# Ledger of designs, part 34: VHH binders against q9p4d8

Target 1, 280 residues: q9p4d8
Amino acid sequence: MDFMKPETVLDLGNIRDALVRMEDTIIFNFIERSQFYASPSVYKVNQFPIPNFDGSFLDWLLSQHERIHSQVRRYDAPDEVPFFPNVLEKTFLPKINYPSVLASYADEINVNKEILKIYTSEIVPGIAAGSGEQEDNLGSCAMADIECLQSLSRRIHFGRFVAEAKFISEGDKIVDLIKKRDVEGIEALITNAEVEKRILDRLLEKGRAYGTDPTLKFTQHIQSKVKPEVIVKIYKDFVIPLTKKVEVDYLLRRLEDEEDDDATQKSGGYVDRFLSSGLY
Short names: E, the ipSAE of ESMFold2; O, the ipSAE of OpenDDE; V2, 0.75 times the mean of E and O plus 0.25 times the DockQ between their complexes.

## First folded at step 23 (VHH; framework vhh_7z1x_3)

Design bb5 (at its last look DockQ between E and O 0.70; V2 from the best seeds 0.00; counts 0 for: pae E 2.2 > 2)
Fold by OpenDDE, look of step 23:
Structure bb5 (fold): chain B 280 residues (1-280), chain A 121 residues (1-121)
Amino acid sequence: as target 1 above (280 residues)
Amino acid sequence: QVQLVETGGGLVQPGGSLRLSCTASGFTFSDYDMNWVRQAPGKGLEWLSSIYSSGSVISYADSVKGRFTISRDNAKNTLYLQMNSLQPDDTAVYFCARIEYSSGYIEFDYWGQGTQVTVSS
């Protein structure tokens, strides 16, 4: 997706393609992570004496990654959300001024804390090679975790784009729900059980395709690929719900920008205003 | 039952034009965003164009931008694709697809049977 072309960001085909690609990335990252044991020590606060840092080894390493990534403009991108926004540094690269496609408050929507919590407590145990510690691979483990976390974060927060598209698509119906602050109604509107099932089925198939290694039958080493069912469960229980949360949170506030604009321009429907903004 | 029926395909010469139609039934057509996609022999599915339910928001793939025009008539429950300046590489089965938003996804939940477009001299 090219965020420098705002007119293409909310293209339904582009959004779909991005989402599909993110599935692949996440599954791949899970598989990579599955090479390592759960390694609870990586996630335990102050398990290691890290200079000038209070937190877990993962927290530290992730924060350092984000610090580096911020300097190369990663978090200037609209689809990237940091776990540790306080450690971000200014970029030494030329500044990219991305046009605003999402609502003004979009950057305020951040569920990374929940992602991190769920990842360490629920996801890691499900995808790890085994329970317990692997002292010789703590660094590699944490690095794999970071890839997982960043890909999950991107996917989940990408719900903002989906939500924006849905808002544009639904028009008055969703506006009414938003005005009523009907969370359940909004959730219902952004959920189709049949489609969800298909998505999960697709994930299962992908998991099977990516996780199939016939040579694993002969290996004595506890290096197991992630079970496809676990991937599906993770999506069902965590990724999808958190994504919906992001969508709902985004949508509940979506009229804030328009109220500010309506104070200035009384006349055109939400869709017309969006179109008039030159995005489409 | 949701149904999408594509028509209008055929054989055309390079530089020619075709107009595809997709007739929708079994659902409130005006409530759904619609898409055209195509699949060429031996290739994957390619998204071509989308039109939102209101008809005001339209998108095109770069491959067809400037040549193809998507439109809809909600009163007739019909989606259109005007294809101009057709080239041999446009040869494919063209599908109408309905968009559904669910679980943080944008998906094509229903497809037609497709209509064959062949561009050949």
Scores: ipSAE 0.835, ipTM 0.917, lowest interface PAE 0.5, mean pLDDT 91
Fold by ESMFold2, look of step 23:
Structure bb5 (fold): chain B 280 residues (1-280), chain A 121 residues (1-121)
Amino acid sequence: as target 1 above (280 residues)
Amino acid sequence: QVQLVETGGGLVQPGGSLRLSCTASGFTFSDYDMNWVRQAPGKGLEWLSSIYSSGSVISYADSVKGRFTISRDNAKNTLYLQMNSLQPDDTAVYFCARIEYSSGYIEFDYWGQGTQVTVSS
């Protein structure tokens, strides 16, 4: 997908392809992190004497990466959401003016604090090689954590693009639910239990394939240390519910961007917003 | 039960045209976004075009843009693909697929049996 070309961003094939790649990236990042012990000192506030900083080693390291990445326009992209918005800096590269594909408040839909908490308290213990510390691996462990967190954040917040596509598709039905502020109704509209089961079954098969690939099983370094069932549990218990929260939060506010109460007119939505905005 | 039935395939000379139809039953067709996909012999699936439930066209693959036109008639529960300027590499089985949104995914949850399109002289 090309964020400079709005028609490619809400292309359902492109969205689906992106989601499949994000799934693969998360699994690979979990496998990378699984090579380290839980290493709770990485997440403990003020465990290390970091100059002029109050927080965990992970908090510091991630915030510094985000500050640097912001200077090279990473968080100008619509699909990147920072964990530490307060550390972002101006870019020294030429500005990119991405066309607006999502609602104007999309950058306010941010569950990264919840992702970070769940990651450190629930996900790390589930995928780590074991409990305990590896003092000589703290930096490598935290770098693997950053990759996990960033891929989880990207996948979960991509729910905003899925929600926008759903809004355009449903129109009248979802407008009624939004006007009623019917959170349960909106959540039911974005949930299909049979499809969710198919998604979890695919994850299970994918996790098993990584562990049974003939090329992988003959090497010492590439064996998965994360059981496929753990990956499925993380998706079922955390990734999917957080993604639904992002979708619901996005949809509840979606009418704020419309001029009239009838936000589902045939000419409304994606195409009309582009025409009225004067963007590509 | 959800059913999708493609028709309109056949043998066509290069440069010719075909119109494929996909008749839907067992669900409220007007509630669902739809896709056309194809599978050439010995190759994987290629996503061609998607259309919103309202009838607004979402996208075309670069390989067919300008030559193929997706449309739908919600009153007839039918999805269409007008294919113009057909070439031998358009030879494939063409499927219609239903799109479902769930849990932050977009999935193609039901498929037709497909209709064969063969482009040769």
Scores: ipSAE 0.472, ipTM 0.777, lowest interface PAE 2.2, mean pLDDT 85
ESMFold2 (binder alone), look of step 23: mean pLDDT 83; pTM 0.833

Design ko1 (at its last look DockQ between E and O 0.02; V2 from the best seeds 0.00; counts 0 for: pae E 22.2 > 2, placed apart)
Fold by ESMFold2, look of step 23:
Structure ko1 (fold): chain B 280 residues (1-280), chain A 121 residues (1-121)
Amino acid sequence: as target 1 above (280 residues)
Amino acid sequence: QVQLVETGGGLVQPGGSLRLSCTASGFTFSDYDMNWVRQAPGKGLEWLSSISSSGSTISYADSVKGRFTISRDNAKNTLYLQMNSLQPDDTAVYFCARIESSSGSSEFDYWGQGTQVTVSS
């Protein structure tokens, strides 16, 4: 997929391939994070004396990471969504003029606050090597957290591209549901239980394959490996529902851009078949 | 129609053994890698073991290495799991599954109905 070519971005085969590759990244990041203990001090507000900052060590580190990356154009890319939009700074590199693929309000569709809350309260306890602290590894632990959070954010917010492709392919039916403000109808249209089961089954297989890599095995105690069923549970309970929320929130506002959406109409036939199956 | 039927579950004392069987129909069994997975009460699915289509390559999850042995009989379309040294935390529903394990595959998976294994005194 080439964000300089809108037709490649709204191609459902390319979208599916990107989502499948993002699964690999998330699994790898979970395995890397699983080498550390839960380390609750990383997430405790004001646990460390960070100058001019009121928040957790993770909040601070992630915000600085995003500030630096914004200066090298990371958040100019259509598929990157920041956790801390207020810390972003102008780039000193030549700007990239990405074609407008998503609706004008796409950057307002942002569930990163929910992702961060779920990550800290639900995901970390489920994947950590054990409870407790590793005082000499707090920085490395938080860096692994950042990789997890950013890969989750990218995967979940990719729902905006899925939603745009569905809007183009489902035509009048989605327009009717938006006009009626039928949230439940939109959610039902985008949901396919068989596809969701297929995603979970694929994650189980991938989790097993990564768990047999000997280079990952020898960095921690045996009980610190991420079990495949934990990865499946995280997707079922959090990733899939948040992705649906992103899709619904995006679609409900799509008619605001009625005048601006002509440039996104690229492929109807394949998109119709793919999106109607609910595969993502 | 692809069909996988697990048998051999039951109640067993800690330290005991069970042998699970999975009979396959509706596809060419010898063309596919096969797997055992389990689901303990209130938990998600846990992959346990895989065996290649020919039976020449076998993998185990760390939780069962040395205690469980996967095998297959392609002439009988049957997958087996020999479970030794069973402990209460092995209590689960056990499924055989046809899962494509190659990178980039989009093939649809099939699961059996499962067989209950309960380890208690």
Scores: ipSAE 0.000, ipTM 0.087, lowest interface PAE 22.2, mean pLDDT 79
Fold by OpenDDE, look of step 23:
Structure ko1 (fold): chain B 280 residues (1-280), chain A 121 residues (1-121)
Amino acid sequence: as target 1 above (280 residues)
Amino acid sequence: QVQLVETGGGLVQPGGSLRLSCTASGFTFSDYDMNWVRQAPGKGLEWLSSISSSGSTISYADSVKGRFTISRDNAKNTLYLQMNSLQPDDTAVYFCARIESSSGSSEFDYWGQGTQVTVSS
């Protein structure tokens, strides 16, 4: 997706394509992570004596990555949301002025803490090569985790774009729900069981296809793959719901940027198309 | 409407055991981490144990570690707390509590009415 072309960012087809590509990335990253054991020590706070840092090894490494990435404009991109916004540094590259496509508060929509929690507690156990520690590969393990986390974060927070698109398409219906602060109503509006099923079915197929021969990027000795069903479960239980949460959170605030009076009646037909397109 | 209903409390002698249950309704139970907390007379709320949505991750407070066991049955929308080797200082009202599924929030958003556990000779 080209964020310098605002007219394309909220295009339903482009959004769908982006989401589909993100699936591939996530699956690949899970497969890579599956080469390593669960390694709980990586996630345990202060398990290792990291200088001037209070947290887990993963927290530290991820924060360092974000520090580096911030300097190369990663988080200037509208679709990137940091886990550790407090460590971000100014970029030494020329600044990119992206057009504002999302609402002014979009950067405040951040569920990374929840993602991190779910990842370490639920996802890692499901995709790891085994339970327990793998002392020799703690670094590699954490690196793989970072890739997983960042890809998950991007996918989930992409809900902001979905939400914006839906806001534009739904018109008065969604505005009314927002004004009423009807969370359940909003959730119902953005939820499509058929679309969800399609996503999950696609993931199953992708998982089968990609998981047959996992890459050996980190180690050549361990042959492990992620079960396709686990991938589906992760999406069903965590990715999709968190994405919806992001959408709802975004939408609940959407009228902050709009003057109450300008809610133009846009036709309900666009929302159905959006949902039918596999956008969640 | 979100509801949590704790049951299983009662009077037990020191060294005894109780099993608490918490039945959840009004939300997708399997999507939430669940916790047991307690409040003893004159004391604040004390966290005891947490179990992740899938049950894969479990944590205990030091005060109950080795004695209490948290579990869940998502099919039954039920949270459990097996309490063994109960002591008088375990006397409290026990609550199951849900963590708010919001960005950055680690706070309990719902808990039940509680169930009284009394450990006494």
Scores: ipSAE 0.000, ipTM 0.204, lowest interface PAE 15.4, mean pLDDT 87
ESMFold2 (binder alone), look of step 23: mean pLDDT 80; pTM 0.794

## First folded at step 24 (VHH; framework vhh_7z1x_3)

Design cc1 (at its last look DockQ between E and O 0.66; V2 from the best seeds 0.00; counts 0 for: pae E 2.4 > 2)
Fold by ESMFold2, look of step 24:
Structure cc1 (fold): chain B 280 residues (1-280), chain A 121 residues (1-121)
Amino acid sequence: as target 1 above (280 residues)
Amino acid sequence: QVQLVETGGGLVQPGGSLRLSCTASGFTFSDYDMNWVRQAPGKGLEWLSSIYSSGSTTVYADSVKGRFTISRDNAKNTLYLQMNSLQPDDTAVYFCARIEYSSGWIEFDYWGQGTQVTVSS
């Protein structure tokens, strides 16, 4: 997928291939994080004396990563969504002018606060090696957390691309639902129970395959295994519902880009308005 | 019962042409985006081309751009693949597949039985 070439982003095969890779990345990141204890001190507000910061060690570390990454244009990319939008800084690199594939408000669709909350309260306890502290690995643990959070954010917010493709495909049916602000109708339109079951079955199969893959068993590092059922539960209870929220939020506003064009076209454009005002 | 039935495969000389058809039943064909995919002997699935439900947007894999043309006739519930300049590497079973969107995912949820295309001298 090349965000500088809109035709590759609208390619349904490319979208599906990207989703497959994001799924694999999440599973890998969960396995990497599972090597550490839960280490609740990483997430406790003001546990450590961090200068000029009120928050957890994870909050600080992630926000600093995002500040630095924003300076090298990471969050200019359409598929990157920050956890801490208020820490982003001006890039010192030449600007990239990405073509507009998503709606103009796409960067306002951001559920990362919910992702962070769910990750620390639900996901970490479910995938950690144990419930205790691991004081000698706080930095490595938090770095693994960042990888998990960023891959979850990317997968969930990629729902905006899927929602855009759905909008193009559905035409008038989805327009009627948006005009009525029918949230439940939109959610039903983007939900297929059989497809959801296939997603969960594939995750279960992949989790089992990682446990039986001879190359994983002989890596240079001993790794804790994440139970496949935990991966499935995380998707069912959190990833899928948050992705649907992103899609609904995106679709509800989608006609804002169309209304601006309709108002201009219906009134005959700027020149016609000058003529009707008697200036000529 | 959703059904997709591919026809039009066969034996063709290198440089030849074939037109594949996929007839759909059991669902509102005009509501769905559609794909062609193929599987060469001993290889995995290769996505070839997609067409949006209206027929106005088509996309192609690099391997077939300029040689293959996807189209649809929503009145006849039929998807087409015109294949020109066929080469031995195009030998495969060709499937049509329905595209379904759910929960931020794109799934190929129903497939036809496939039609064999063999390009041999």
Scores: ipSAE 0.430, ipTM 0.711, lowest interface PAE 2.4, mean pLDDT 84
Fold by OpenDDE, look of step 24:
Structure cc1 (fold): chain B 280 residues (1-280), chain A 121 residues (1-121)
Amino acid sequence: as target 1 above (280 residues)
Amino acid sequence: QVQLVETGGGLVQPGGSLRLSCTASGFTFSDYDMNWVRQAPGKGLEWLSSIYSSGSTTVYADSVKGRFTISRDNAKNTLYLQMNSLQPDDTAVYFCARIEYSSGWIEFDYWGQGTQVTVSS
């Protein structure tokens, strides 16, 4: 997706394609992670004597990655959300001025803490090659974890874009729900059971089809494959609910920008501004 | 039962125009975002255009931008695609598709049977 072209960001076809691509990425990353044991030591706080750091080995490594990534403008992108916003550095690259597609508060929507918690406690045990430790692969394990976490974060937070599209689509119906702060109503509106089933079925098929990644990044010898059913379960129990949370959180605040505009006598609705900016 | 029926396809010369129609039934048409997609021989599906339920917001693929126009008549439960300046590369089966949102996903949940458009001299 090209975020420099705001007129294309809310293109429903593009959004769908992006979502499908992210789904593939997540599955492949799970497969990569499945090469390694669960390695609980990687997730234990202060298990290793890391200089000037209080946390787990994963926390440290992920933080370092985000520090580097921030300097190359990763988190300037609208679809990227950091786990450790406190470690981000300024970029030495030319600044990219992305047009605003999402609401002004979009960057405040962050469920990465929940993602990290669920990943280490629920997802890793489900996809790991086995229980226990592999001392010789702690680094590789953590690197694979980072890929999984970043891809999950991107996918889940991409719900903001879907929510924005839904807001535009529903119009008055969703506005009424938002005004009433009807969380259940909003959740119901953004959920279709039949479509959800199709998504899960597709994931099952993909899980079966992909098997093992032929281009292994960390090792050429895979120890285990991720069961397709486990992938489906992860999505059903964690990815989908967290994505819905992101959507609901985003939508509940969606009228804030409009209220501010009314206060500042700026006549054009957010949607009109967005559309008007894309035509020029 | 949800049904989408495309019409208006046919043979046209390069530079010509066609107007496709998609008639919807079995659901509240005005509540859904609608799309046009096409499939050329030996190629995959290509998204062309979307129109939101309100009808005020439209988007286009670069391949058809400036030539194709999507519109809708909610009173008639009909989606339209005005195609101008048609080229041989536009030869394909054209489908209308309904968009559904769920759990952070966007899907084309219903499709028509398609209508053949052939651009040839």
Scores: ipSAE 0.667, ipTM 0.836, lowest interface PAE 0.6, mean pLDDT 89
ESMFold2 (binder alone), look of step 24: mean pLDDT 81; pTM 0.813

Design cc2 (at its last look DockQ between E and O 0.36; V2 from the best seeds 0.00; counts 0 for: pae E 2.4 > 2)
Fold by OpenDDE, look of step 24:
Structure cc2 (fold): chain B 280 residues (1-280), chain A 121 residues (1-121)
Amino acid sequence: as target 1 above (280 residues)
Amino acid sequence: QVQLVETGGGLVQPGGSLRLSCTASGFTFSDYDMNWVRQAPGKGLEWLSSIYSSGSTTYYADSVKGRFTISRDNAKNTLYLQMNSLQPDDTAVYFCARIEYSSGWIEFDYWGQGTQVTVSS
């Protein structure tokens, strides 16, 4: 997706393609993580004497990654949400001025804390090669975790774009729900059980396809691939619900920008500006 | 039962025009965003265009931008694709596809059988 082309960002085809691609990325990252043991020590607070840091080894390493990534403009991108926003630094690269496609508060929608918690407590045990510690691979383990976490974060927070598209699509119906602060109604509106099932089925198939190494049968050291069923379970139990939360949180606030525009006499609602920009 | 039926395909010379129609039934057409996609021989599916339920918001792939126009008539439960300046590379089966949203996903949940468009001299 090209965020410099705002007229394409809410293209439903583009959004779908992005989502599908992110599925692959997440599955691959899980597979990579599955090479390593659960390694609980990586996630324990102050398990290692990290200078000037209070937290787990993962927390530290992830924060360092984000620090570096921020300097190369990763978090200037609209679809990236940091776990540690307090460590971000300015980039030495030329600034990219991305046009605003999402609501003004979009950057405030952040469920990374929940993602991190669920990842370490639920996801890692499900995808790890085994339980227990692997002392010689703590660094590699944590690196793989970071890839998993960042891909999950991106996917889950991409719900903001889907929510924006849905808002535009539904019009008055969703506006009414928002005005009523009807969370259940909004959730129902953004959920289709049949489609969800299809998505999960697809994930199962992908998991089978990507997790099957024909050569594994011949390798003495069966590196445990992630079970396809575990991938499906992770999505069902965590990814989907968290994404839904992001969507609902985003939508509940969606009328805030409209109210500000009315107050500032600026005639063209965000939607109108977006629509007007797409006609050129 | 949800049904999408594409019509209007055929043989056309390069530079010619065709208008495709997709008639929808079995659901409230006006509530759904609709799309056109195509599949050329030996190639994967290519998204071409989308139109939101209101009909005011449209998107186009770069490959067809300026040549194709998507529209809809909600009263007639019909989706249209006006194709101008057709080229041989536009030869494909064209499909109408409905979009459904679910839990942060966007999917084409229903497709028609497609209509063949052949551009040849």
Scores: ipSAE 0.717, ipTM 0.882, lowest interface PAE 0.7, mean pLDDT 90
Fold by ESMFold2, look of step 24:
Structure cc2 (fold): chain B 280 residues (1-280), chain A 121 residues (1-121)
Amino acid sequence: as target 1 above (280 residues)
Amino acid sequence: QVQLVETGGGLVQPGGSLRLSCTASGFTFSDYDMNWVRQAPGKGLEWLSSIYSSGSTTYYADSVKGRFTISRDNAKNTLYLQMNSLQPDDTAVYFCARIEYSSGWIEFDYWGQGTQVTVSS
């Protein structure tokens, strides 16, 4: 995908190919994380004496990475969503003006707090090599966690692109539901059980195939491999539902951009104008 | 087995018209929404138009709205695309397809081999 060319971003093949690649990346990252113990101290608030910081070691490490990455324009891209928006800094590189592909409020659709909570409480225990601590590997473990979190975030928030493509192609089917703010109706409209089964079946097959891959990077000795059924359960219970939540949240507000495109407006204040008009 | 066969492509001058057909077999055509998509040389797949299974509702991409008309004949298991005011940028391979946008995924259930449309003077 080339985000400077909107026609390549909403291209059906490019969206699907990106989703396939994100799926492969998540599976790989889970397998790499599975070489470490659960290491609960990584996630405990104030477990380590981090100067001038209140939070977990993972929170600190990820926030510092996002601060640095923002300075090199990572979060200027439409497909990158930060876990810690409040630590981002302006880039010192020349600005890139990406054409508007998603709705103006797309950056406000952010479920990374939920992803982080579910990751630490449900996903880590499910994929770790075992319970307990590995004091010699705390940093490497947290770096593997960052890769998992970032790949999960990218995949889940890519639901915004799928939702936009659906709205462009079939939007009239959902307009009344949006006007009524019918969350369950919108969720039903964007849910397909056969598609979800195909996703889960593909994950099962990929999980089996990846189990024989000699290219694992963190250790020479495999302590355990993620069972394919665990990957499937994580997708079924968390990834798919969170992606659908992103789609619903995106679609619920989609009419704001159409009503905010009044020819008398010269600013990007669509949400405030919509609310002041009393259309909700 | 499921088959979708596109016909009606060819070489036309700018401003000309073509009518594409897609014949379906191996599934109950009237149960499915149908779509036209195209792929220009060196570019990705562009969705153009959708029609509901009954034929009651149609949608169009902005790039073709007002110039293209999708229709279907469920008794003949056939999908159509009437293409008017063709321009060189419409040069592409055109496919009919079953597409599903749901559950955070895009699934291309089936599509044919396509039919070439070339618009040049």
Scores: ipSAE 0.363, ipTM 0.656, lowest interface PAE 2.4, mean pLDDT 83
ESMFold2 (binder alone), look of step 24: mean pLDDT 82; pTM 0.814

